# VHH binders against q9usu1r752to985, part 5

Target 1, 234 residues: q9usu1r752to985
Amino acid sequence: TPEEFASQMTLLEFDYLKQIPSREWIFRSWVSRDSRSAVRNYINFSNCFTYWIINCILEKKNTKARTAVISFFIQTAYKCLSLQNFSTLMSIVSALNSAPIYRLHAAYKLVKAEDIICLSGLREIVETKKNFSTYRALLRKAELPCVPFLGVILSDLTFIDEGNPDVLDSSPHLLSFNKRHRLADVVADVCRFQSSSYEMQSNTDLQSYILHRCRFVNQDLSYLFDKSLSLEPR
Key: E = the ipSAE of ESMFold2; O = the ipSAE of ESMFold2 at other seeds; V2 = 0.75 times the mean of E and O plus 0.25 times the DockQ between their complexes.

## First folded at step 4 (VHH; framework vhh_etentamig_d1)

Design T46
Fold by ESMFold2-Fast, scan of step 4:
Structure T46 (fold): chain B 234 residues (1-234), chain A 122 residues (1-122)
Amino acid sequence: as target 1 above (234 residues)
Amino acid sequence: EVQLLESGGGLVQPGGSLRLSCAASGFTFSSYAMSWVRQAPGKGPEWVSGISGSGGSTYYADSVKGRFTISRDNSKNTLYLQMNSLRAEDTAVYYCAKGLEYFGSGSYFDYRGQGTLVTVSS
């Protein structure tokens, strides 16, 4: 089930990635909150999915049942790593690191040692230190097909002209050569990731279930934290 | 239209203090995590500090922990960075950065201001 779920998430994530046209990278269409932005739709899906994981865990009143859900998502994230799906991996680790879930010590005590070791490794991959150095190293080594994490790409585009002016000497309307080349490199990398495909069987029922559940998930983090406290009081 | 305007930079002696401000407009300020990111001459950007939308959680790079304090005033749409015990290595252009709407993270950005220069020199 973790394998199947990871495979279907990979197909969904890849579809979102493939829908992003090159012009969005250049014009940063997501900044305007345009509902037609493929980037914004992808971010919204990632957030809904992350909240859905939190809700799934907190829906379980029994400690052993919460442990089973946590273990399921750890195993799913590990399988996503094997599929080079860094996007789903990031969402799952973000959910498990969230305040409502991270604090569930009783549930975590029941998690198998093997899964705890896996989670520690996954947390290391998503660590932000040294500008995501661990993640970036894995992404550079990754063979196609691969689903990169969108957040790092968007941040790179935001800080693309790190040390040089963005205007040529002769005109305030021209971009620097360095900025233009860096933008082209990022766009080329994204196109490279979009050029291949995962050749695995689509499970339309599971994909529909995921999309439907994400659409109606509770995204009130304060409510979810209070629910966490009711399940495992401090 | 999203706008971020930094101010408060300048020349200061080692051991001195500066307070940076960032005026935000064009988005629901309280709904987004905000960060300060700096870039020293010849180096890439370094994330310095982040704060959640509500202001309830703050995060710091090890290099500034205990010396810098991030805060925000959501009623004024303003982000602050109080910098104490400044060192020569803190010399950089400091950027105010708007977080992406990714769950739980102030480490991903979709917009930054033009920056404000902080020079720490005797």
Scores: ipSAE 0.430, ipTM 0.746, lowest interface PAE 2.2, mean pLDDT 85

Design T62
Fold by ESMFold2-Fast, scan of step 4:
Structure T62 (fold): chain B 234 residues (1-234), chain A 121 residues (1-121)
Amino acid sequence: as target 1 above (234 residues)
Amino acid sequence: EVQLLESGGGLVQPGGSLRLSCAASGFTFSSYAMSWVRQAPGKGPEWVSGISGSGGSTYYADSVKGRFTISRDNSKNTLYLQMNSLRAEDTAVYYCARGEDTAMYYYFDYRGQGTLVTVSS
């Protein structure tokens, strides 16, 4: 059920988002891979989930079965868009755009035309062009509740704090003040997203299933690409 | 501790070529995906190209496909961007950025100081 899966993913993603204290943005606690920060836990979950999708598709020996899994995730991503869950949407489209999955033309030929059109629209939303302009426009128009994409937040923080400013056009004091205010604005936006809640009923069995499956996935992209080639040798 | 140092920027005429380099230190370079991100005057940062930790996978923005080539030398801890057929709209500060080595190459946790590329006659 794409609807139920999308709803439960939204609740899981939102729980990860709510666990992030504002101090982690200031101290960059997620930078170490051994960190037990809330941001690092969320990054690890997002990566595991993305690889789990890739593994789910490639575990199907039959072309029709692979098509069914691909169609399921396209429909799930579309339902996530309806729920304003941009995080799960980004993960699903990223998995479908990954080298092992993007190349599966035989499986894609069996996907319904309406789902292919849907996927094309979803791909447009996640494009990086003009600093994620399409995604950012949707996020600005989104009413609470919503789940923003963590990657854009992390990138924005990196382009606020890092690098040496050109001081010819301004004093160091003014540049430091401006950067602190931009950081505060990003933190305030995250706090705003955290302040609301989704009122969907929790399915703890499905949530536990997702968390358990995501924890035990092959994240070797080269292995997964070779597996893709064995299924569709072209 | 993490340091990213870009070089190779400068003034070039339309249709010309430049090769950017990024020297990385303070981390295990081969364990991280790397990207080039540019920022044109008055605009936000735009992702240009990405490469996996092993160098086995490369990704490009539509605006640079067929003109730019990203590569890396893990033995030298160096990232490269070969830019051909340069256009006025490629004028920007180019940043080397470190990312997560995942199926999604859009996460960044560090960037360098940037190197200015100006394309004009």
Scores: ipSAE 0.397, ipTM 0.706, lowest interface PAE 3.4, mean pLDDT 84

Design T63
Fold by ESMFold2-Fast, scan of step 4:
Structure T63 (fold): chain B 234 residues (1-234), chain A 121 residues (1-121)
Amino acid sequence: as target 1 above (234 residues)
Amino acid sequence: EVQLLESGGGLVQPGGSLRLSCAASGFTFSSYAMSWVRQAPGKGPEWVSGISGSGGSTYYADSVKGRFTISRDNSKNTLYLQMNSLRAEDTAVYYCARGEDSEWLYYFDYRGQGTLVTVSS
């Protein structure tokens, strides 16, 4: 069910989040794409999961079956919002907004009006406009437990690392202090998220299935777009 | 080795214009969405504008919409930001940033060193 799937994804995402040691934030060990860092593993999982959603929808030759999969993921994303799992929410909406999936008008015509309205609201939450302002506002109001979107954290850390001395205070010591202070704030915030837990029963079979499927998913966007065209021609 | 190098910043009077450039190297430029992000003194980073890998889609923060234009030249591996009708509140260090290899994932894994834009009379 959407509820069960959302719960298990929340546990998986939270497990990835908890495995990231503070040293990775400080030293940015994930910057090398060849690294075996916990952050890189989480990024790879999130990307694989997003592509898995795209593949699941495009595997359905029948329009009604394709609609059912789309509806399932909309409902799953909504349940993730209620669990304050913004990471899975972001991945699902990103998949549904991808070029191969967004264009599937025949499948979308069969989606219930209530699910379309739901999706519209979810899209507003994950909008990148104004530096993810809607998402950031929700995250600030969120109580623990919560799974934040890793991409915003990584982006913020990247922008902390350097600055122009003329802009800030023309003082190397003060710039170093401000950089370290802001880095410490991000690290502390992440540690706060990691310190809580979700009280849900683990379904190891479903979790293993998800991890296995993600490991072997097709991530060729051009191939997936061509497959989309073959299923629903212009 | 991925490298992003911004240029074109400087001191300009309110109402003036500046064109920022970002020279990219070490990756297939056309495969990545690119963004401009700015950071004003004492403030957090603010996303300003984004452009798809092909250049077919552009997006702007409300604070700059109608005044700034993002563009790219994939043959020269260069990203641009044309800034018109500049205001004091546009004063910031402007950073060029690379998105993930899928432009819909919205992760910035590389950014440049920044170029200072000061709008003062």
Scores: ipSAE 0.012, ipTM 0.246, lowest interface PAE 8.7, mean pLDDT 80

Design T64
Fold by ESMFold2-Fast, scan of step 4:
Structure T64 (fold): chain B 234 residues (1-234), chain A 121 residues (1-121)
Amino acid sequence: as target 1 above (234 residues)
Amino acid sequence: EVQLLESGGGLVQPGGSLRLSCAASGFTFSSYAMSWVRQAPGKGPEWVSGISGSGGSTYYADSVKGRFTISRDNSKNTLYLQMNSLRAEDTAVYYCARGYDWGTEYYFDYRGQGTLVTVSS
């Protein structure tokens, strides 16, 4: 069910989050040749999951079957929101907003009105407009346990030197101190999220299924778009 | 050592055009999605445009769609942003950023020093 799937995704995402040591944020180990990066492992899983959703929808030859899969993931995303699992929420909405899936008007026409309304609300939460302002506001209000969206954290680390350089240029030690202070804040936030836990029963069979299926998905967006066109021609 | 060096910024009048370049070194350029991210004074960073490693897929923020064109030359390890019909709202420091293909707007691990674009009469 959507509820079970959302719960198991939350446990999987949380396990990936827990594996990230604070030193990776400091040294940005995922960008080096270090194949042991926990961050890179999590990004790879997230990408595989997103493309697995796209492939699941596009493998259905029947319009009603595609509608059923779309509806399933809308409901799963909504349940993720209730669990404060923003990572899986982002991945599902990203998949549904992808060019191959967004264009499937015939399939969407068969989606229940309540699910369409739900999807519109979820899209507003994950909008990139104003630097993810809606998501950031929601995350700030969220109580533990919570799975934050890793991409926003990575982007924040990349742009940590935000500010007026003219004020800081005459004091290099102050600029360096402020940069390290902001980095420490990001690391502290991640540690805070890692310190909590979800008390849901683990379904190892479903978790193994998800991990296995993600491993073999096609991530060629151009190929997937062509497949979309073959299912619902212009 | 990964390096990204932006160039091409400057002062331009509303309605004008600029072409930004980003020279990449220290990694296999064609294996990474690349983005342009801008930051206006006093505001947070805003993702502008992204391009896949092969150059086959391009993505744009609504605010720049139809006006900006992202491209890359993998033989020269260079990323470009052609900016047309510039507006005062486009005034920002523009950063070249490295990311992963589908997660370009979500997964940035490197950025250059940036190049200032000022759109003013």
Scores: ipSAE 0.147, ipTM 0.543, lowest interface PAE 5.0, mean pLDDT 82

## First folded at step 7 (VHH; framework vhh_etentamig_d1)

Design U1 (at its last look DockQ between E and O 0.52; V2 from the best seeds 0.00; counts 0 for: pae E 3.1 > 2)
Fold by ESMFold2, look of step 8:
Structure U1 (fold): chain B 234 residues (1-234), chain A 121 residues (1-121)
Amino acid sequence: as target 1 above (234 residues)
Amino acid sequence: EVQLLESGGGLVQPGGSLRLSCAASGFTFSSYAMSWVRQAPGKGPEWVSGISGSGGSTYYADSVKGRFTISRDNSKNTLYLQMNSLRAEDTAVYYCARDLEYGSGSYFDYRGQGTLVTVSS
């Protein structure tokens, strides 16, 4: 069911993206930890989902069961690429590259060659080299609908900005024409993605299952690494 | 309000050393991973080094590994970058950046004004 999982994750992530009001892009509401921000809600969900994947793998008691879960998520990430859901793709690859999971050599040895080749290709997409050049190239070619990866967007906004707003005057008077043009281009792209729709049918039961399971998932990386060590000592 | 203020930049000769500082305020500094990011003239931002909230884990770009040392003093809310064996290629504005807390990647939600490091004979 990787196809159905990928489809429903895409709808769920797209709903989070659409909930972000335009004012958050303008005022960067996610910078203050005390603000209630739709961007922060989306980030929190994405983090919970990443750790949920890690927990799903580590809760399996035998190596073949862990291999099956790893293969399931590789196939899910590949379907996310086909759906142009880069956010879920990034979350899955991040989980599989995490220290507790990456070190599971016995489980990875049992993964089919086809899935290993697929994972290698997905890892190239998420590579940070040359300012995410592979991801940015794919995003430029992407047709609507698309779920972009928010982390790159938010970092771009941070490094285009005039720095600490509380230290400087208002952006309109100090921002060069070229910087204001670049900021507007980033925001316009996000708005373009928010204005499209996916045609897939919603499965409310599966979406509720995902949301329910992601809440209060164990995110203690030291605990998860120790659990990984107990499953595959080296 | 979140504030980051870099200092310690300047003009140095190749092979020289500098120590950058970043004073943080307006947030619980020890709870956040921090990074140094640099931007050379005409180039995009380049991640240089990162450190966990506790200071227990440090990370470096290949281009600076062995020459630069990141550290933090959580009692003083200060991030540091010791830069040794400086090269002309290290010339850039260096920014102190706060981690976005988005996955395990280095993405940022705030940076300071930066401090200029110029390496020239």
Scores: ipSAE 0.567, ipTM 0.821, lowest interface PAE 1.7, mean pLDDT 86
Fold by ESMFold2 at other seeds, look of step 12:
Structure U1 (fold): chain B 234 residues (1-234), chain A 121 residues (1-121)
Amino acid sequence: as target 1 above (234 residues)
Amino acid sequence: EVQLLESGGGLVQPGGSLRLSCAASGFTFSSYAMSWVRQAPGKGPEWVSGISGSGGSTYYADSVKGRFTISRDNSKNTLYLQMNSLRAEDTAVYYCARDLEYGSGSYFDYRGQGTLVTVSS
C-alpha cells in the first residue's frame, strides 16, 4: 500500500502543480496578504499533509503501532523518490523530523534497520546545507515526469539578482538582462514540469480520502508536542 | 504593497559590532516569521538567522551562533540583527526576508534590497 499511496499522492501533488497559472510566476501572486493564489493553495495542502502524518503517528496509543506508521511513511517516501515526487518526499521527511515525532525514540528503536538506513538517505536529500545541494543535484538529473519541491523554486525566485556584479560589468542594463534571463529560466523549468504527465491510473476514492483527512488535521505544534510527551515521557 | 528596507550596514574592523534594522510595511508584520539572509560576492545566498512571528523562537546558522542576535519589535514593524565579534567572513550584503510559511524550513517569498556589511582592517 506504500506504493499505491505514493502513486496517488504524486497524482494529487501534480494536479496542484498544474493548477498554477503562468501569471502567478510573473506577478508573484503568493506575496500579497489578501490574494488567493494557486501557489498558496498548494502550500496549504502540503502543510496539511505534513501535519496529517504527525497526527497519524501520535493517534496510535502503543509503540508498535506508531512504529508501523513510521515505517509505512519511510517506505512511501522512498517510493516517492522513485517517482521523482520530491514534494511529498519533503513533506514526509519534515513530519518525521518534527519535534513531536523525532523524539519518539522507543518507536524508532523498533523500526527495522533497512528502513532506518533508507530514512538516513532521505534526510540527506532534504538537507539544507550548501543551499540544498543534494536536492538540486537530483533535480538536475531528473527526467519528466517530476514534481519538484515548490519551496526551493519560490525562494530562488525571491533571490534572483543575487550574484556577482563584477562579472556583469555592473551595467544597469546588463543586470536587468541577466535578471530577466534567470527569471525566464526558472519559469521555463517550472512550465516544463507542469507540461508532462504521470501514467499511473487515478484512484479517486483514495485521493478523496487523503484530501478529506488532510483538511481536518490539528496543526497546533504545541498541542502535538504535549501529546508526544504523554506517549513517550522524557 | 509589501516593503522591506534594510539599514545599518557599513565598514567595520574585525571584532567590531553592527546592528542591522529592517523596516517592514504593507503586511501584518507580526503574522510572519522573518529571517536574515546574506550573500557574499560570488556566492549563493546563505541563511543567517530566523525569528518567529511573535518573537518567541529564534534560530541561527552554526556560523553565527553566539555572535549574532535576531530580534523584532512588532509595535514598530522592525526586524533587527545585532552582530558582534565580526569576522572578515561575515562580509556580505544582508537581506531581510519574509518567511514563505512552508513547513519548518526557511523559504522566502519577499526580500529587501539589502545593506552591505564590510569587515576589513
Scores: ipSAE 0.592, ipTM 0.831, lowest interface PAE 1.6, mean pLDDT 86
ESMFold2, look of step 7: ipSAE 0.540; ipTM 0.813
ESMFold2 (binder alone), look of step 7: mean pLDDT 84; pTM 0.855
ESMFold2 at other seeds, look of step 7: ipSAE 0.571; ipTM 0.820
ESMFold2 (binder alone), look of step 8: mean pLDDT 83; pTM 0.847
ESMFold2 at other seeds, look of step 8: ipSAE 0.524; ipTM 0.798
ESMFold2, look of step 9: ipSAE 0.559; ipTM 0.810
ESMFold2 (binder alone), look of step 9: mean pLDDT 81; pTM 0.827
ESMFold2 at other seeds, look of step 9: ipSAE 0.555; ipTM 0.816
ESMFold2, look of step 12: ipSAE 0.407; ipTM 0.750
ESMFold2 (binder alone), look of step 12: mean pLDDT 83; pTM 0.848

Design U2 (at its last look DockQ between E and O 0.28; V2 from the best seeds 0.00; counts 0 for: pae E 13.0 > 2)
Fold by ESMFold2, look of step 7:
Structure U2 (fold): chain B 234 residues (1-234), chain A 122 residues (1-122)
Amino acid sequence: as target 1 above (234 residues)
Amino acid sequence: EVQLLESGGGLVQPGGSLRLSCAASGFTFSSYAMSWVRQAPGKGPEWVSGISGSGGSTYYADSVKGRFTISRDNSKNTLYLQMNSLRAEDTAVYYCAKDLEYYGSGSYFDYRGQGTLVTVSS
């Protein structure tokens, strides 16, 4: 069910988040090719999951079956919002907005109006406009436990280190001081999310199924788009 | 290894046009959504526009919709932003960004370049 799937994805993603040691946030360990980075492991899982959704939709041979899968994931994303799991929410909406899936207009026409309205609201949360302002507002209101969207955390850390203020700052000492303060604020926020727990009961069979399915998904963009074109020619 | 090199900025008068380019290397360009992000002096970064890996889907911030057009040429590994009807509030350093997830919609963005300055002033 969408509800159980959302609950178990939330537990999985939260486990990935909790495994990230503070040194990775501080030293940005994911930037190097170090395959032992917990951040990179989480990113890889998130990418695999996003592509798994795309594959689940495209493996259906008829339009009504694809519509059913799309509706399932819309409902799952909505439940993720209620669980304050913004990471799975972002992954689902990103998959549904991907070029291979977004172009499936025949399948989307068959989606219930309720689910389309729901998806429209979820898309507002994912929008990057005004520096993810909708998402950030929701995150500030969220109580613990919560799974924040890793992408915004990584973007904030990257921008602090590689961002425009470094180009414009004529005071190197002030630059270093401000960078350290902003970095500490972001790290403190992520550590706060890592310090809680969800009370949902684990379903290890479902979690193992998800993990195994995600490990071996097709991530070939050219193949997936060509498959989409075969299913709904344009 | 990821490298993004922005160019095409400059000084223009209000109502003028500019075309920004971003040369990409070190990754499979067509596999990733790309975005333009801008940062005005003393302000936080603002997402401007995004495009899917294939170029089939484009997205725009409300502040630029109808004036800016994002495009890409996957054979040249190049991202473009055509900016028309420029206003003073468009003054910023513009960065291109690789989407780590795939092409679309609010996933993680990777800013690797130095940006290109666009100044709109009479």
Scores: ipSAE 0.000, ipTM 0.189, lowest interface PAE 13.0, mean pLDDT 78
Fold by ESMFold2 at other seeds, look of step 7:
Structure U2 (fold): chain B 234 residues (1-234), chain A 122 residues (1-122)
Amino acid sequence: as target 1 above (234 residues)
Amino acid sequence: EVQLLESGGGLVQPGGSLRLSCAASGFTFSSYAMSWVRQAPGKGPEWVSGISGSGGSTYYADSVKGRFTISRDNSKNTLYLQMNSLRAEDTAVYYCAKDLEYYGSGSYFDYRGQGTLVTVSS
């Protein structure tokens, strides 16, 4: 059930998000080689989940079976959008846009039209052009509870713009205050998301299944691409 | 300590070519996907290209596809960007970024270098 899967993924992702202490945002603790970073743990889960979706599709020998899995994840991603779970949404669309999966034209041709239209809209949200402008607009309108996409938060903390330092009358102290203000705004916003809650009931059996399946996922993209070629040749 | 040092930028005429390099140290280079990100004056950062840790998979933004080629030499801990058919809109500071594989299209970075300036003008 796409709806139940989306709900339980939302609870899982939110738990990972809530476990990140404020100091990790402020000091970028995930940049150090300390493997105890809660941010790194969440990143690892998100990557494992993305690769798990790729493996689920490529495990199916039959084109109709691969189409069914693709459709399941399109519907799951759509439900994630309605739950304002942008993290799982990004992971699913990233998997479907990955080289091994995106090229499965025979499987995609069998996906029903309404799901293809849905996927097209979801792809617009994930689009990285113009610095995730569509996603950022949706996030600004989102109400609590919400699971924001961690990747944009981390990129913002890493690449915070200095603005236009060559602008007439700019001062180094004003630019430094603006940078600190921008950093504080990002941290405050993520802390606001961390303080909310979802009211959905936990299904610990399904959550444990998801976590277990992600643990043993093949993440070798070259292998997965070769497998994709064997299933749908050029 | 992680270090990323970009080089190879400069002034070039439209239609010209440049090759950017990024020397990496302080981490196991071959274990991480890497990206190039650029930032034009007065604009936000734009992801340009990404490459898997092994170098087996490469990815490009539509604006540079067919003109730019990303590569890496894991024996030298070096990332490259070959930039051909340069246009005025390619003018930017180019950054090398260490990707934690939040999937390899460069949607996430945990560290970047100081950048190298590429200027394309007549």
Scores: ipSAE 0.016, ipTM 0.460, lowest interface PAE 7.0, mean pLDDT 80
ESMFold2 (binder alone), look of step 7: mean pLDDT 80; pTM 0.822

Design U3 (at its last look DockQ between E and O 0.67; V2 from the best seeds 0.00; counts 0 for: pae E 3.4 > 2)
Fold by ESMFold2, look of step 7:
Structure U3 (fold): chain B 234 residues (1-234), chain A 121 residues (1-121)
Amino acid sequence: as target 1 above (234 residues)
Amino acid sequence: EVQLLESGGGLVQPGGSLRLSCAASGFTFSSYAMSWVRQAPGKGPEWVSGISGSGGSTYYADSVKGRFTISRDNSKNTLYLQMNSLRAEDTAVYYCARDLEYYGSGYFDYRGQGTLVTVSS
């Protein structure tokens, strides 16, 4: 069920988030591709999950079956929004916006209107317009517990750490203080989210199923696009 | 050590053209999607353009589509941005950013120091 799936994905993603020690946010441990980075492990899981959604849709040979899978994930993403799990929400919408899936107009035509309206709203949340302004507004209003979208956190840290080489009137001490203040703000926000808990019951069988299925998916986008073309030709 | 070094910025009149380059080292360049991100003074970063690791897919913000062209030469570990029909609104520091195409738009884990583009009479 979409509700159960969303709940267990939320617990899985929250566990990944909670495992990230503060030193990784400060030192950006994920940049070196350290295999022991908790941030890198979380990124890898999120990407595998996104590709798993694409594969789940494309493995269905019947248009009606593909529509059912698309509808399932729309409903799952909507439940993730209500759980304030923005990470799974972003992964699902990214999969549905991917070139192999976005073009499946015959399958989307069969999706009921309620779900299409829902997907439109979810797509607005993930829009990058004005530096993710819609997402950031929702995150600012979110109560705990919440799973924030990792991509925005990593991008914010990236632009703090590199500085601006063309600053003409900055004293060295003012530049250092400004960088540390901005870094502290981002880390404090992340720590706030890490300090809470979801109350949902764990379903270890479903969580194990998700983890197992995600790690073996095809991630070749050219292959997946060609498969999409064979299912719904131009 | 991951390194991204942007070059090719400068002062250009409105309507002019400029080509930015980004030299990459310290990682397998062809394995990463890459982006150009710009930041005007006092503004947040704005994604401009992205390109897949192979170079087969390119993406553009609406504000630059039709005027800017992203490209890469994986044999030279270099990313390019050809900017045509430049406008005053294009004035910004332009950053080369390392991106993973599938985790989400606007996700970056490394950027260079940037190169300043000023469009003024």
Scores: ipSAE 0.334, ipTM 0.699, lowest interface PAE 3.4, mean pLDDT 83
Fold by ESMFold2 at other seeds, look of step 7:
Structure U3 (fold): chain B 234 residues (1-234), chain A 121 residues (1-121)
Amino acid sequence: as target 1 above (234 residues)
Amino acid sequence: EVQLLESGGGLVQPGGSLRLSCAASGFTFSSYAMSWVRQAPGKGPEWVSGISGSGGSTYYADSVKGRFTISRDNSKNTLYLQMNSLRAEDTAVYYCARDLEYYGSGYFDYRGQGTLVTVSS
């Protein structure tokens, strides 16, 4: 089931990615308050999914049951890595690193050693140090099809597009040209990922279940942390 | 129109101090977590510090902990970075950035034009 869940999440996320028209990358449509943005829809889904994972773990009253759900998502994230679905991988690791879940030491103590080792490797991929160097190295090596992590794409576009220092250097033309060249590189790379397809079979029932569950998820992190405290007091 | 306007950069000697400001407009400032991100010559962007929308939680990169203090004044729509004990490696363009609200803090959907901080003898 981790394998099938990972496959269907990959298809879902890839569909969100493919729905983003090139205009949104170029004009950064997600920045406008009133925009109808495919990027915003994808962000919203990804956040809902991340909180859904947190809720799935915390709804289990039994420590062994919570451990089983944690192990399930570790294995799902590892399968996502093999599918080159970095977006779902990031969502899962973000949920497991969230304050309500990271602190569940009793549940983590029951996780098998091989899954803990797997999680440690996955955490290195999401590491932000050195400008996401591990993730970027993996992405560079990735063949199509691939679902890149949207957050890094959007941050890259943000840091190419609008900055000027308080002082100009001696080559303002070169600065403008270099910024435009970097923008084109990021957009071209995203378009390359959008141009392929995954060949896995769609499970419409599972995809609909995921989408439905995400819409009803509690995203109040303070509430979720309090719930975590009630399950495993410090 | 969303705007972020940084100021307060300049030339400073090692060990010196600067205070950066960022004036925000065109959005509900108090609803967004904010960060400072810096980019040294020839390097990629490096997250420096972040603050929650209310100002109740602050976060720092290990390289600046104890030397830099982030703050905000939501009544003035202004973000601040107090930079003390400056070192040569702090030389960079410093950007005020609005949080994308994606997988937690640290991903950005808008930044200002930046303000240059140069630490040199």
Scores: ipSAE 0.393, ipTM 0.749, lowest interface PAE 3.0, mean pLDDT 84
ESMFold2 (binder alone), look of step 7: mean pLDDT 82; pTM 0.829

